# VH-VL binders against Prefoldin subunit 5 (PFD5): the designs that were tried, part 1

Scores and structures below are computed, not measured.

Target 1, 151 residues: Prefoldin subunit 5 (PFD5), of Arabidopsis thaliana (Mouse-ear cress) (p57742)
Amino acid sequence: MASSSSRGEMEKMGIDQLKALKEQADLEVNLLQDSLNNIRTATVRLDAAAAALNDLSLRPQGKKMLVPLTASLYVPGTLDEADKVLVDIGTGYFIEKTMDDGKDYCQRKINLLKSNFDQLFEVAAKKKSVADEAGMVLQAKVKQLTAATTS
Unless a header shows other numbers, all headers, positions and changes below count from the first letter of the chain; antibody chains aren't numbered by Kabat.
F, E and O stand for the ipSAE by ESMFold2-Fast, ESMFold2 and OpenDDE, each averaged over both directions (binder to target, target to binder). V2 = 0.75 x the mean of E and O + 0.25 x the DockQ between their complexes.
[cut] stands for letters that were removed.
Atom coordinates printed by the task and the answers are left out, and those that the model quotes come from them; centres of patches stay.

## First folded at step 1 (VH-VL)

Design c01 (framework fv_clesrovimab)
Fold by ESMFold2-Fast, scan of step 1:
Structure c01 (fold): chain C 151 residues (1-151), chain A 124 residues (1-124), chain B 107 residues (1-107)
Amino acid sequence: as target 1 above (151 residues)
Amino acid sequence: EVQLVESGGGLVRPGRSLRLSCTVSGFTFGDYAMSWVRQAPGKGLEWISFIRSKAYGGTTEYAASVKGRFTISRDDSKNIAYLQMNSLKTEDTAVYYCARDYVWGSYRYTFDYWGQGTTVTVSS
Amino acid sequence: DIQMTQSPSSLSASVGDRVTITCRTSQGISSALAWYQQKPGKAPKLLIFDASSLESGVPSRFSGSGSGTVFTLTISSLQPEDFAAYYCQQFNSYPLTFGQGTRLEIK
């Protein structure tokens, strides 16, 4: 894809069109950045849950746990049955799983989140490039006009 | 369980002010962005305002119809989101919903939980 | 602003029917689209997010498809509880915008 063609099209735009383009691109980048930060938070929490389940599998102590699958939930530990864990399969819904099923579920979710992070990071980088380019063209046009204007 | 409960609605005259509250429970409020969405009688849904978590700057966005008149805010210590509505117009008559706004990857839950709504009537 | 147009604005159907609702956007939004169901006097309920992902607890008869500017919500076999209003929403750009709604009624 020819980026000189994209810049050439921006060069043809008026100042108001460039402002609108940059504003929209900046909004898209902000939404994507929020999404990336949310994925990072969720991934950290799932990694912690997976680590806790791995620790329990090595040192069984008759514990039953709720495994957080959303960014808003915590893992409460209770002494009950070492082979059992409650898994949040949706907000407000939990099912009882074996420890191995719980670990597998967490790992599948972590892999999905990491894949989504990589995809969105690439999209965000491309959107930011467009926003930055629009900003540079806009800045150049404004400087040219203000230098030539007497007012 | 996750719950959002709106309050503060009522009958108010044009030009007056109201403050709506959205009290949440069952999740870590500070981790989530919050939105207000309204619905005029017999009409569709209209997004009004959005506030990010303080970790992401607590930035806000507004629909053009309310920009300059409404202010969204949050109190993470109390688990409450607010919508301050100034200079109310008859066109602001609607049910106002509070919604949890959380977007990430393939688990993009834009408005995954909604409150029951609170009615605002701007008349006479 | 991104304009969201749903078609049809209303339709009548019978239990067991396959129903399709379309949402068209004035600008490309990639997959940044959600579908909501709203029953009279109730708050909306999320059905589909990211164009095609089924929300937890939502019956598998609901499905979403599409990307860019054309999106579809399909109910493969209508149940009595599915008669409601349906809304699409984009979350690609501010202001966030909804379609005008599609009212699904008993035939």
Scores: ipSAE 0.000, ipTM 0.480, lowest interface PAE 15.5, mean pLDDT 77

Design c02 (framework fv_clesrovimab)
Fold by ESMFold2-Fast, scan of step 1:
Structure c02 (fold): chain C 151 residues (1-151), chain A 127 residues (1-127), chain B 107 residues (1-107)
Amino acid sequence: as target 1 above (151 residues)
Amino acid sequence: EVQLVESGGGLVRPGRSLRLSCTVSGFTFGDYAMSWVRQAPGKGLEWISFIRSKAYGGTTEYAASVKGRFTISRDDSKNIAYLQMNSLKTEDTAVYYCAKDQTYEVRSGDYVTFDYWGQGTTVTVSS
Amino acid sequence: DIQMTQSPSSLSASVGDRVTITCRTSQGISSALAWYQQKPGKAPKLLIFDASSLESGVPSRFSGSGSGTVFTLTISSLQPEDFAAYYCQQFNSYPLTFGQGTRLEIK
């Protein structure tokens, strides 16, 4: 929204203020990077789950079974039930889906995660820019102070 | 029991501001995204704004009709979501609902469907 | 923005009837659709998410189907408490959008 720390504003800050600003910005960047990594991991898992569902749809039907695909996906297998998928919705509940609905769920989730990734990536880039700028101003002020005290 | 309670609605003149609050209980507020949805008299539902949990960066989304005028925020220490409404127009007259998002997986993924709603608070913008 | 069109806008039915409401979207949304019920003066209640998944505590007479651009909500044996407004909602992309609503009235 509004600029909270422009280059000119940072140049008016004392060394202690710049250190605090940079430390806070670095912590925020690290937190956002962790979130981005979590989204990447979830996307990889869902891609694998979607591939597994595609492979399973090509197999002959067999004995009654419940087949776990991931921590969040299970496929019951019998001649009558081999086309159904159970999905863990993250609250300890499961939903029963057809094979095609299970594939749609995975693709929908992947699309949502990619959208969320793009938004967080932009936020992280802006925070990193603030951290980098604060670091540059801080280094310049430290050099200036050191030069003034030694000569 | 999960409860969402809205407050802050009232009668206000065009061009003025109002702040709505949504106090929640019965779930871990900080783990969930929150939304505001409004309904004009005799009309359908309109999604207004969304705020993610801090684990997802606390990012926000807005409907075009309110972008630049409304600001969604949250205070996880108090279990309160807010909607700051500036430059109000007669078209903003509606019942405003606070709604809880649901999540599908731990640490990732979100569905933007609303499993719990508050009772709503009425905002009337009139001269 | 994704446009959501419900049909019919209103209908009259009797207790015990099978009722079907349709929701059409201006572009494909896979299964990213939810259905809500709203009674006069009350907040909406989630019935169905992900096109066909029944929300916990919702009676089994409610069911959802469809994918892509055409979705249906079916009430297999209408009960007195089912007379209400019904809304579809997409969650495939922002902004989130709702259908205009379908009002279900006693015949």
Scores: ipSAE 0.000, ipTM 0.556, lowest interface PAE 12.0, mean pLDDT 79

Design c03 (from c01 with heavy chain Y102L V103Y W104D G105F S106W Y107S R108G T110S; framework fv_clesrovimab)
Fold by ESMFold2-Fast, scan of step 1:
Structure c03 (fold): chain C 151 residues (1-151), chain A 124 residues (1-124), chain B 107 residues (1-107)
Amino acid sequence: as target 1 above (151 residues)
Amino acid sequence: EVQLVESGGGLVRPGRSLRLSCTVSGFTFGDYAMSWVRQAPGKGLEWISFIRSKAYGGTTEYAASVKGRFTISRDDSKNIAYLQMNSLKTEDTAVYYCARDLYDFWSGYSFDYWGQGTTVTVSS
Amino acid sequence: DIQMTQSPSSLSASVGDRVTITCRTSQGISSALAWYQQKPGKAPKLLIFDASSLESGVPSRFSGSGSGTVFTLTISSLQPEDFAAYYCQQFNSYPLTFGQGTRLEIK
């Protein structure tokens, strides 16, 4: 792994090398922010799916509707079978689950996404620190060169 | 020597499922992100999916064309990356490559090593 | 999605020729671009990363340049083993995208 935030190491680098290091770190932060946003979106969808499952279990019997909970998790819309859920594992392919199994699935996935978010957030912070340090060293080197030309 | 070897390709009918494996050797698999890239006959390269190392959360990304149908995963104890392909369409016909992804390194998210590919044909 | 446009889509050249392939992006990607070579029936091989950095083991006749939205791959003196397809790829944001490729035919 070649992650380094040593200011001392950066001070030995040339301007072009520091610019490249900062640009690369900024790109990595951007990609990680995209991933964090995707996790946020997936978490919101799963929270909505869990709420829909809870809502269905409390509604009066005799209602029938098909409710998509996520991209791949659907509830057949009969409240008489509110303890059943179908998981779409592909076009035309379903696995029947109990309502409790469906709720458990959503909760486990939410917990995993939260864990992944926390880990990626720390990684993004670390990468941003590298980008910021490279930027500071780069600015200092430019100022040193500017001062030399005005002597 | 770094090696990536894909397996699991074959002929399959539309709507069916297939699982591809990518077995790696010659480097510490668990430290690297892995990507799947496909190439339809006579066409260009298309990035399909990505999985981060455990240190970076083990999270995944997918191209829109496969989102909801394909699942990428990894088994670090066996040095294997997987691509589970569900609801296959004729448009999924391609050579599938696994590639080592430099996501976890300052050098960027380039693919520095590739497997030789495994052919998936989806037809009636 | 960032769209990648390569030109030309194909070209024929003689051994010893200087060949240039261009890649244009639909939005700025700084220097976040890689170039790959793919020989018939083989997996792609990394040639250039960060727009202009030569991958270890790649011959010095290959060079990359550009920043922002316009990038070029140059082969200074074409060799017979350079018959291949060439692809650019951005790694600025997801989804990762490739150019459509340039087929190089040695005539």
Scores: ipSAE 0.000, ipTM 0.477, lowest interface PAE 11.7, mean pLDDT 79

Design c04 (framework fv_clesrovimab; at its last look DockQ between E and O 0.45; V2 from the best seeds 0.00; counts 0 for: pae E 6.7 > 2)
Fold by OpenDDE, look of step 2:
Structure c04 (fold): chain C 151 residues (1-151), chain A 125 residues (1-125), chain B 107 residues (1-107)
Amino acid sequence: as target 1 above (151 residues)
Amino acid sequence: EVQLVESGGGLVRPGRSLRLSCTVSGFTFGDYAMSWVRQAPGKGLEWISFIRSKAYGGTTEYAASVKGRFTISRDDSKNIAYLQMNSLKTEDTAVYYCARDEDYGDYWEGYFDLWGQGTTVTVSS
Amino acid sequence: DIQMTQSPSSLSASVGDRVTITCRTSQGISSALAWYQQKPGKAPKLLIFDASSLESGVPSRFSGSGSGTVFTLTISSLQPEDFAAYYCQQFNSYPLTFGQGTRLEIK
């Protein structure tokens, strides 16, 4: 909820000011929503990666497996070294880590994304409240003006 | 040369306002989230605020200790990050550092690979 | 908030010594830990990120290890330029928090 003070301030604003405020708040909400969606998508990807690492860590060297070349094309392969993994650090580069470090890295990123999501979600909620309140005040003012012109 | 340069520090009385600037050079400012970290005399480091890249909304966040009093902002056209400090308290006395954190869109790193030299803010009666 | 506790708060050592600083967290942060060095009157400098990754340009005598709630920074052979304050910092969740610092002094 917007503070009573913020509402009071909005009530003192002109119609154009309120429109601008609402538009800005709406834009911010949309940007935040996009970010939230990106975080969600990244989380899903990292969850899958974490699961894959866990599964891989349980496989012995020499184990037969299908290696994906694309989403739909697989070739037979054999697991060689499972103690080292390449980790995408988010910049387009990969770094070598131990299996355990790789697992930890994924978990760290997942936790970070969760934290980021929670924070942005709260911010989005606040911005949404501002937008909604501005909208309500705007509507009220417009209604009043319309009534005055009709009288 | 890649660097951050803080300015705007000084001596102020409690309740007053001060605005700090962090001028960046040598890198693409818009690719980074910017944070302010302060250090009271003889004390440790305290993260106080960050602002995301404008490309990803330019959202801001604050530590509880400064929330409602401080405002972080940025002007990408000038390569400057700002910290507006209102209602200053004696406990706000510190060296204030700006630091960069790469913004990847879905997340940012959360640690800082580049720091400014700091600017000193003294709040005293 | 995640509380960070470094130990020791201060220590004295000699050039060539092996030094280890510990950082403990109030909750698990996986590998979301960074280490910084700060010399008097200077800004912090990043040494280690992701608990064990060495920042570019940092000497190999510095190393980080640990996961979960216990982390260590190790200087294998202390050099004169290494006498400074050291801080751990978690970036697992916001707000970001630092340890209280460890002052490494010359014996």
Scores: ipSAE 0.021, ipTM 0.638, lowest interface PAE 4.8, mean pLDDT 89
Fold by ESMFold2, look of step 2:
Structure c04 (fold): chain C 151 residues (1-151), chain A 125 residues (1-125), chain B 107 residues (1-107)
Amino acid sequence: as target 1 above (151 residues)
Amino acid sequence: EVQLVESGGGLVRPGRSLRLSCTVSGFTFGDYAMSWVRQAPGKGLEWISFIRSKAYGGTTEYAASVKGRFTISRDDSKNIAYLQMNSLKTEDTAVYYCARDEDYGDYWEGYFDLWGQGTTVTVSS
Amino acid sequence: DIQMTQSPSSLSASVGDRVTITCRTSQGISSALAWYQQKPGKAPKLLIFDASSLESGVPSRFSGSGSGTVFTLTISSLQPEDFAAYYCQQFNSYPLTFGQGTRLEIK
């Protein structure tokens, strides 16, 4: 019903007004889509980090592993303190967290990102509907003028 | 030095408007989300608005108590955040703080590691 | 909205005492809780984030614990400069919300 009301108001607009409305709505949709993409990328990154923390937490203290020195050279090493990780909290600053605290950090961020994604997705969908409706009304007005001059 | 400085507070009558500024120094404002938090006289803290970094389109959130009346905005080139407060009510009387969301990454956290000293807004007849 | 309830609302204690402030939430927030100190006439100052992580420059006598719906702030040996109001804040979901505060007075 909100789109129906918007269409009625759009039918009252001139072609130049409809074109401006559509252009602004399209710009806003593009900006919101960029924000949604950033949130999706961040969520994928945190899902991968959470999976890595789960895998690391299953390893025993002192388990032997190969430690990369270069892309093609490895040396033997051991896993020390398997229950703690360093978390990057921004621009090269790290804090120490337990594995559980690190997993909780990732899950907290994932939950916040999902909530913000859902909110922005609804806003973007509504704005896209306005842009699409403006385009339909504009096309109809243009066709009406073309039909009148062609007959 | 790293700081936030609020300005623009004062005495205003109900129904009028006021714009607060938060001037940022000592860090790159454009990388951070920012919030406004207020405290009515003798009361606790109330989060009221938030603006995301440019990476997230500068999108905003508002508490229900101010939604539709207040508008947060930012000018990253000047390192200033703004709070436009319209249709002010007596219950908007408070000290208004700007606060930096602690987020050195590509995200926002929701807690505040840096606060300004606040600016007082009094709304009375 | 997530309601935050602090207890006690006020308390008095002596220098050297161990004090504990509790924050209860109306729904689970995992570890998404911060603690702030606010001295009279001053802005809040972050003490604890992620329920238990100590902010840089905060004395180690402050500590936080808890997860889910019940959280505590502990001051292990109270100092005269700790006279202040203390607030918990959840950052699990919007709107962000604060507890009503706990006023700590030095006897």
Scores: ipSAE 0.096, ipTM 0.668, lowest interface PAE 6.7, mean pLDDT 83
Fold by ESMFold2-Fast, scan of step 1:
Structure c04 (fold): chain C 151 residues (1-151), chain A 125 residues (1-125), chain B 107 residues (1-107)
Amino acid sequence: as target 1 above (151 residues)
Amino acid sequence: EVQLVESGGGLVRPGRSLRLSCTVSGFTFGDYAMSWVRQAPGKGLEWISFIRSKAYGGTTEYAASVKGRFTISRDDSKNIAYLQMNSLKTEDTAVYYCARDEDYGDYWEGYFDLWGQGTTVTVSS
Amino acid sequence: DIQMTQSPSSLSASVGDRVTITCRTSQGISSALAWYQQKPGKAPKLLIFDASSLESGVPSRFSGSGSGTVFTLTISSLQPEDFAAYYCQQFNSYPLTFGQGTRLEIK
């Protein structure tokens, strides 16, 4: 959102500075949008993992072979009494957890991702506002110069 | 070698400013969130500031004790994290550690798998 | 802010002892807890993350447990190099907060 103070600051900038500001802001917005998509993808993956863990906890049929429930969950079948799962925590890391710990882990990570998404979304919105404002000020200055040079 | 090296500490009078630097080597600095943690003489650890990677907004967080006085920043082209400390108080006397936030690929957690050796800041008359 | 209280604040032990340190939080943090070791004059070192996950390169005698508001760090058979300060840290919400520390001293 355009404010008097931010527009006033941009009014003091030259055309080259405004172009640089807008170009940089546009690049930053695009980068942030990619990161927001990554967070959404990770959240979907963890939601699927949580659902799979819930489904598995309702099937009390003893030991099974190692089974990939989702890309992020595996159930070891080689330990009879241990209620263990392997959870992909990202970048190829797997940690061993009990069913309850696995569910708690997934929920905590989902909450963390939601918090990170909200913060990042706010930053992206502010950067887009700056890019849009710079574009408007730039357009106004270019029109002013073309009018002055065609007298 | 993977390491963090802090610099910029020293003796300074109350009300003055000081800038700390954390120079990073051995990993892709731009992919990690970074924090500053301090420790007053004979006391425990206190987290003071955090900065996310630019890909995740470059957003910052601060402890209430330093909010409005300290600014964390980063220069990914130089592999340096900074802590600009303004309006220093005697209570800011501490060893300041630079620490790397654990990387899970798509997000960070806020615990620290790599620490620098620390730089000492003494604020006194 | 989430307050972190460690107990005991200090303890004396002998090599070979089993040692347990407790960390209590003023509100629930799920499993968002890390444990650090700090030797005199040196930087802290990560031991445990997510309450119970052992950091790579950390000896198996260290283990963590707990969830919610009560957490423990256990050293199953104390070694000479384990005499140090130990800190818990929550990362469930900002500001990040540490316990006051536990000093582990030679008996």
Scores: ipSAE 0.314, ipTM 0.724, lowest interface PAE 3.4, mean pLDDT 82
ESMFold2 (binder alone), look of step 2: mean pLDDT 91; pTM 0.940

Design c05 (framework fv_clesrovimab)
Fold by ESMFold2-Fast, scan of step 1:
Order: C-alpha cells, then sequence, then structure tokens
Structure c05 (fold): chain C 151 residues (1-151), chain A 128 residues (1-128), chain B 107 residues (1-107)
C-alpha cells in the first residue's frame, strides 16, 4: 500500500530521479524474489529428507551403505548403525542423530523456513508497491512533458 | 578472532545528530544481516534496526520508535555497519549494541534468527 | 507487535538448584525464539536458538523447550556464574521483540 508521504515525495522528484528510484526498486524486488526461491528450494529439500527418513524406518537392516537423502543429510546403512542419521548442522560438520531426532530436526527447520518466507514475501510486496507507484508517477510526468513539447 | 567494535557514542543535546559505527572482523561481513539493539539505563533490550546482506537486497527495517529519524547502512568494502541518528530525544539515551543476525543454516544466509555475536556497546546520552 | 512476557521478573536461588524461567508470547511464533544471558556491564550472550537448540560453547546444564506461545529456559544445576539477567526474544516477525527480562539473584 502506497503511503501519502512517499507519494508526496515522488511528486516532487524529477523524471531522472523517478527513473532511478524505479530501477532500484525493481532490482530490490528481483533480489527478494531470488531469496524467496532459495527458501522454497530449502523447504523442498527438508521435506524430501523427512520423507526419506520415514521410508528408511520401514526398511530392513542387512546392507552396508551410506544413503544420501539430500545434499545436507546422509544415513549410514549397516546392521549395527541403521538407526543413525548424519545431519548437516552447517560449517561443513555433521552430527550423529537417532532417526526420530532427525525427523524432529527437519520439522523444526521447515517451520522456521516458512516463517522467514512469510516475512520476506511481505517485504517483497511492499517493495513492489513502491516500484509500481514510482512507475505510475514517472509515466504521468513523461506524458505531461510530451504534451508540453507538442503544444 | 570474530569481533564487533562499536564507536561514535557520546553526550549530545536533544535535536542533534550522531553517527554510530560498528567495525567487523573475523568473518565475511557481506554474507550477514546486521542489527542494532539498545538498552536504556536499568531497562531491558529493544531492537531498533536491521539491514539485510547485499545479496538479499540490502533492505532495512526499523522499530516504530526510531522510524523516520534513524538510518541503518553498511559498507561491505570496509566491513562497517552504521547507524545515523537524527532528531535525538532524551528517550534515545541508551547503550547501543551492534549484533550479527545468525542463520541456523550456513548455506542459507538470508534467513535471520538469533543474535549470535554482539559488540561491547557504545553509550549515547541525550541531555541538555 | 508481538508482546513477550517473562515470569518470574526476578527469583532467588542457591548454587545447585534447578531453576526455570517462562516466556509467553501474545501470538504464535512456532519455534522462532532465542534466550540470552546478560551479566552486569556486559553485552548479552546467546544461549539457546530455535527454542531448544543449544548455542556452541554453552554448558549443557542450559536447556530450552516449548513452541507456539509458551517457552521455558531451564538451568538444571545452578552455578555461581549463572547469576545474571535472562531475556527471551522472538524472530518470527518484525519488529523483533524481547521479554522484559528475569533477574536471577543469590538467595
Amino acid sequence: as target 1 above (151 residues)
Amino acid sequence: EVQLVESGGGLVRPGRSLRLSCTVSGFTFGDYAMSWVRQAPGKGLEWISFIRSKAYGGTTEYAASVKGRFTISRDDSKNIAYLQMNSLKTEDTAVYYCARDSSPLEWLKELYGAFDIWGQGTTVTVSS
Amino acid sequence: DIQMTQSPSSLSASVGDRVTITCRTSQGISSALAWYQQKPGKAPKLLIFDASSLESGVPSRFSGSGSGTVFTLTISSLQPEDFAAYYCQQFNSYPLTFGQGTRLEIK
């Protein structure tokens, strides 16, 4: 939503200033959209990891294998260690978790990502509103200028 | 060593301006969002401003108490975060802390969480 | 704004005691809560993030629990260095907000 204060300031700006404001706001919106896409990708990865952990809980032991669930989550598959999960805690390290702890970890991170997505989505919406308003004021001023030069 | 060092605090009269600086070392400054948090004498903590990393738009947020008067900014080439404080009021008297916004995921730095690294603080006293 | 209320505002305890501090939020914040310790004249120190995750280097006697609107910080066996102020903080939405603080004093 456009505020009366920002609208008043835009009305005082010249065409070059409005064009610069519009271009900067558009750039910021694009960067925020990229960030939102990164959060969506992270959520998909964690959902996949949680699903893979559920699948593994139904598999029999007996095979020795390290099973990649995502780029950030691996499960050793051995007779004695099939109930353990390696979780990427950042900084390139992994901690050993029980399967249930791994599932809880994924769910907590998914909840955090959803919260951050909502916040960034609101910021992107506000920035897009500013960009759209700047574009409208810019277009109105250009039309006024062209009308003046043709009369 | 990872550290944040604030500077620029002091005694100032109401209506005047002051600029705080936060110099960062020991990590890649440009990857992190930064916040300013203040604490009035004998009171609790109050978040006042936040700036995202340049990769995530460098966008800013402000508490209602300072919106329109304070401006947060950053210079990634110098590893410095700034807080420009205009139209200072006696209610702005506080210790001002610079803090790093941590992401729980090292591979997704745009997610903010808790403040994992704090500076020592710089005191701002607004009085006549 | 999300209001953060800590209880108690102050408590007295002895070394070796188990102490608990509660933080209540005016609306749901999932697990987006952190706990800080602040000693007189010092900056706050992060203890717990994501409601229950222990920050690196923090002693295991500290633990956090809860989700939604009710959260608890527990110190299982109080040590002399634990007498300090404690703050909860939400990072679910802007503006970021802190509880009023809990002062932990020697009995």
Scores: ipSAE 0.013, ipTM 0.593, lowest interface PAE 7.4, mean pLDDT 80

Design c06 (framework fv_clesrovimab)
Fold by ESMFold2-Fast, scan of step 1:
Structure c06 (fold): chain C 151 residues (1-151), chain A 124 residues (1-124), chain B 107 residues (1-107)
Amino acid sequence: as target 1 above (151 residues)
Amino acid sequence: EVQLVESGGGLVRPGRSLRLSCTVSGFTFGDYAMSWVRQAPGKGLEWISFIRSKAYGGTTEYAASVKGRFTISRDDSKNIAYLQMNSLKTEDTAVYYCARETIFGVVTYYFDYWGQGTTVTVSS
Amino acid sequence: DIQMTQSPSSLSASVGDRVTITCRTSQDISSYLAWYQQKPGKAPKLLIFDASSLESGVPSRFSGSGSGTVFTLTISSLQPEDFAAYYCQQYDSYPFTFGQGTRLEIK
């Protein structure tokens, strides 16, 4: 019978190799988590701006608002394939908009950030799965060796 | 508004079982991971268990102190998370909080909303 | 498991004071650290996430800093409602672990 899964490959690896794999995967997850947190922050800011605009639209209005700007960057996608994932990050900068233009801008940016978040989240989830699996296999091998040496 | 309400706590004898429920409202429950965190009288916080959203596998994790005795589950149709507690010990005496993890699913994150807690007292 | 140690375990302060609470971890957790406030008989409330990001609705007098194994929570000008217990939590890996807590008391 065959174990063609990532776990099957890891079960064939030595302790040092598993430790190196986990360390590398953890590093990659950390980089992706930083990017996801930037998207999260940008989304919260835009949600707040959209909510404020919606509230203001219920009143007679002649004032303009400040809308947060976002920047995009590219992040490597998969372990086996060099790919790019679009990531939007908050910049802390604002532009002045009319209420209607601001609402449309915020909603379009929120939709884009949610799409980019979902894409990058999938990549991060897969890389974290690799790190977690390597950690579990590593722990099992260490415990087995420790039990053998204590007798 | 986001609300998490725990129920099912009470006084129970050692070796017995108890099931806690966490009923949520004000957000799309199925999109979020849920955790249980407990606090013994006069002590600090201890994370007990975590369940991911079904979209990201619905997988679970447990603290060593409860592994094999407690089971976390969820019913997305009812907006309820559960903690089934078996073989209760006096050291399980605590206030049990339900907490929401942010929207990342299988990637671990912090708890942005907490319920008010339900008290479990395990005594003979 | 990652051990979390807070210092001090308790401190007394006056309204208007600047207070700092430190959290030390037994291993590197990058910036995967949150701070919570808990008032007597109440559930914890998120203050800071990702070591330095302020949760929406939390007053700007609260700030967090640090990375790796040493983190601090600062309250720049203490208010009466800030007297509470404070907890750090790592979410780098399972099991999630909390510091023992710091009790902030009126001087």
Scores: ipSAE 0.000, ipTM 0.492, lowest interface PAE 14.5, mean pLDDT 77

Design c07 (framework fv_clesrovimab)
Fold by ESMFold2-Fast, scan of step 1:
Structure c07 (fold): chain C 151 residues (1-151), chain A 128 residues (1-128), chain B 107 residues (1-107)
Amino acid sequence: as target 1 above (151 residues)
Amino acid sequence: EVQLVESGGGLVRPGRSLRLSCTVSGFTFGDYAMSWVRQAPGKGLEWISFIRSKAYGGTTEYAASVKGRFTISRDDSKNIAYLQMNSLKTEDTAVYYCARDLTYEVSGSYRYTAFDIWGQGTTVTVSS
Amino acid sequence: DIQMTQSPSSLSASVGDRVTITCRTSQDISSYLAWYQQKPGKAPKLLIFDASSLESGVPSRFSGSGSGTVFTLTISSLQPEDFAAYYCQQYDSYPFTFGQGTRLEIK
């Protein structure tokens, strides 16, 4: 939300100040977009891992299996232990879980990431609004300083 | 490296059948949904069919233009997706691409994704 | 089906130009839109997904914007390798649909 008072302040800024403001705001928006993309990627991978765990639980026990689920989920090398899953808690350590506990972990993590995405998306939208407003004011100032009615 | 390679295209007469294959390497095929997208000569892209991963039921969807004539399937043990094309028409003449996406389910709803990797295509010409 | 309309259908530009392509949808698709680049004889390549997210390995001169029913692809400073066809695609719901394409040609 760029208020009328915020826009009024920008209209009093010089061209160099507006350029600096817009460049900084654009940089911040780009960093936030990168974070949002990382959250989306993590969510997709965790859901795929949950699906793979569900499929694994239906396989006959006694067969060797190694399934790379995500960076944070690995299945041990035999279906004798198909009831167990090692979960990477993000520190390079693993927690041994049952298949149902592993699925529950993935779902809880997905719900957390979904909440984080929504919050961060709102922050990104607000910063984008500032960047866009600075760009509009900059355009108007440049037009005032050139070729009368044409630039 | 991630790679999709289509095969099975060729010149075929109207009313005949043709089966296309898409061989996949460099990723866990079973985790991904697969689509076929075609492009008629000098025209744009048209989505034809989609098959979800086995974890999401391996369910299939079709564009109206091919429903009842085309069948999409997959063999996860061989890393191959298929498109069986029956009752071919001259309007089916196109380059056929296979593409992957990571469609998933969160909280009871499917989320579809963009096609991030495409094969190079195989040409199907239906002419008398 | 969700209809996708691109404008312009064709445009000519010079290296260094700023180019914009618009995609309009017949229904609200939120941000579930991708942009693809296709060079003659080649498969499409993903450039932008979720309306504004740059695909890994794609140059930063490409950007996407918009939500709902109006979307824009921008190339900030056109390079020789950018002369190609560009397609928008919605993945809000099946059947997935593409725009008719925009052919970007050298001036």
Scores: ipSAE 0.000, ipTM 0.491, lowest interface PAE 16.9, mean pLDDT 78

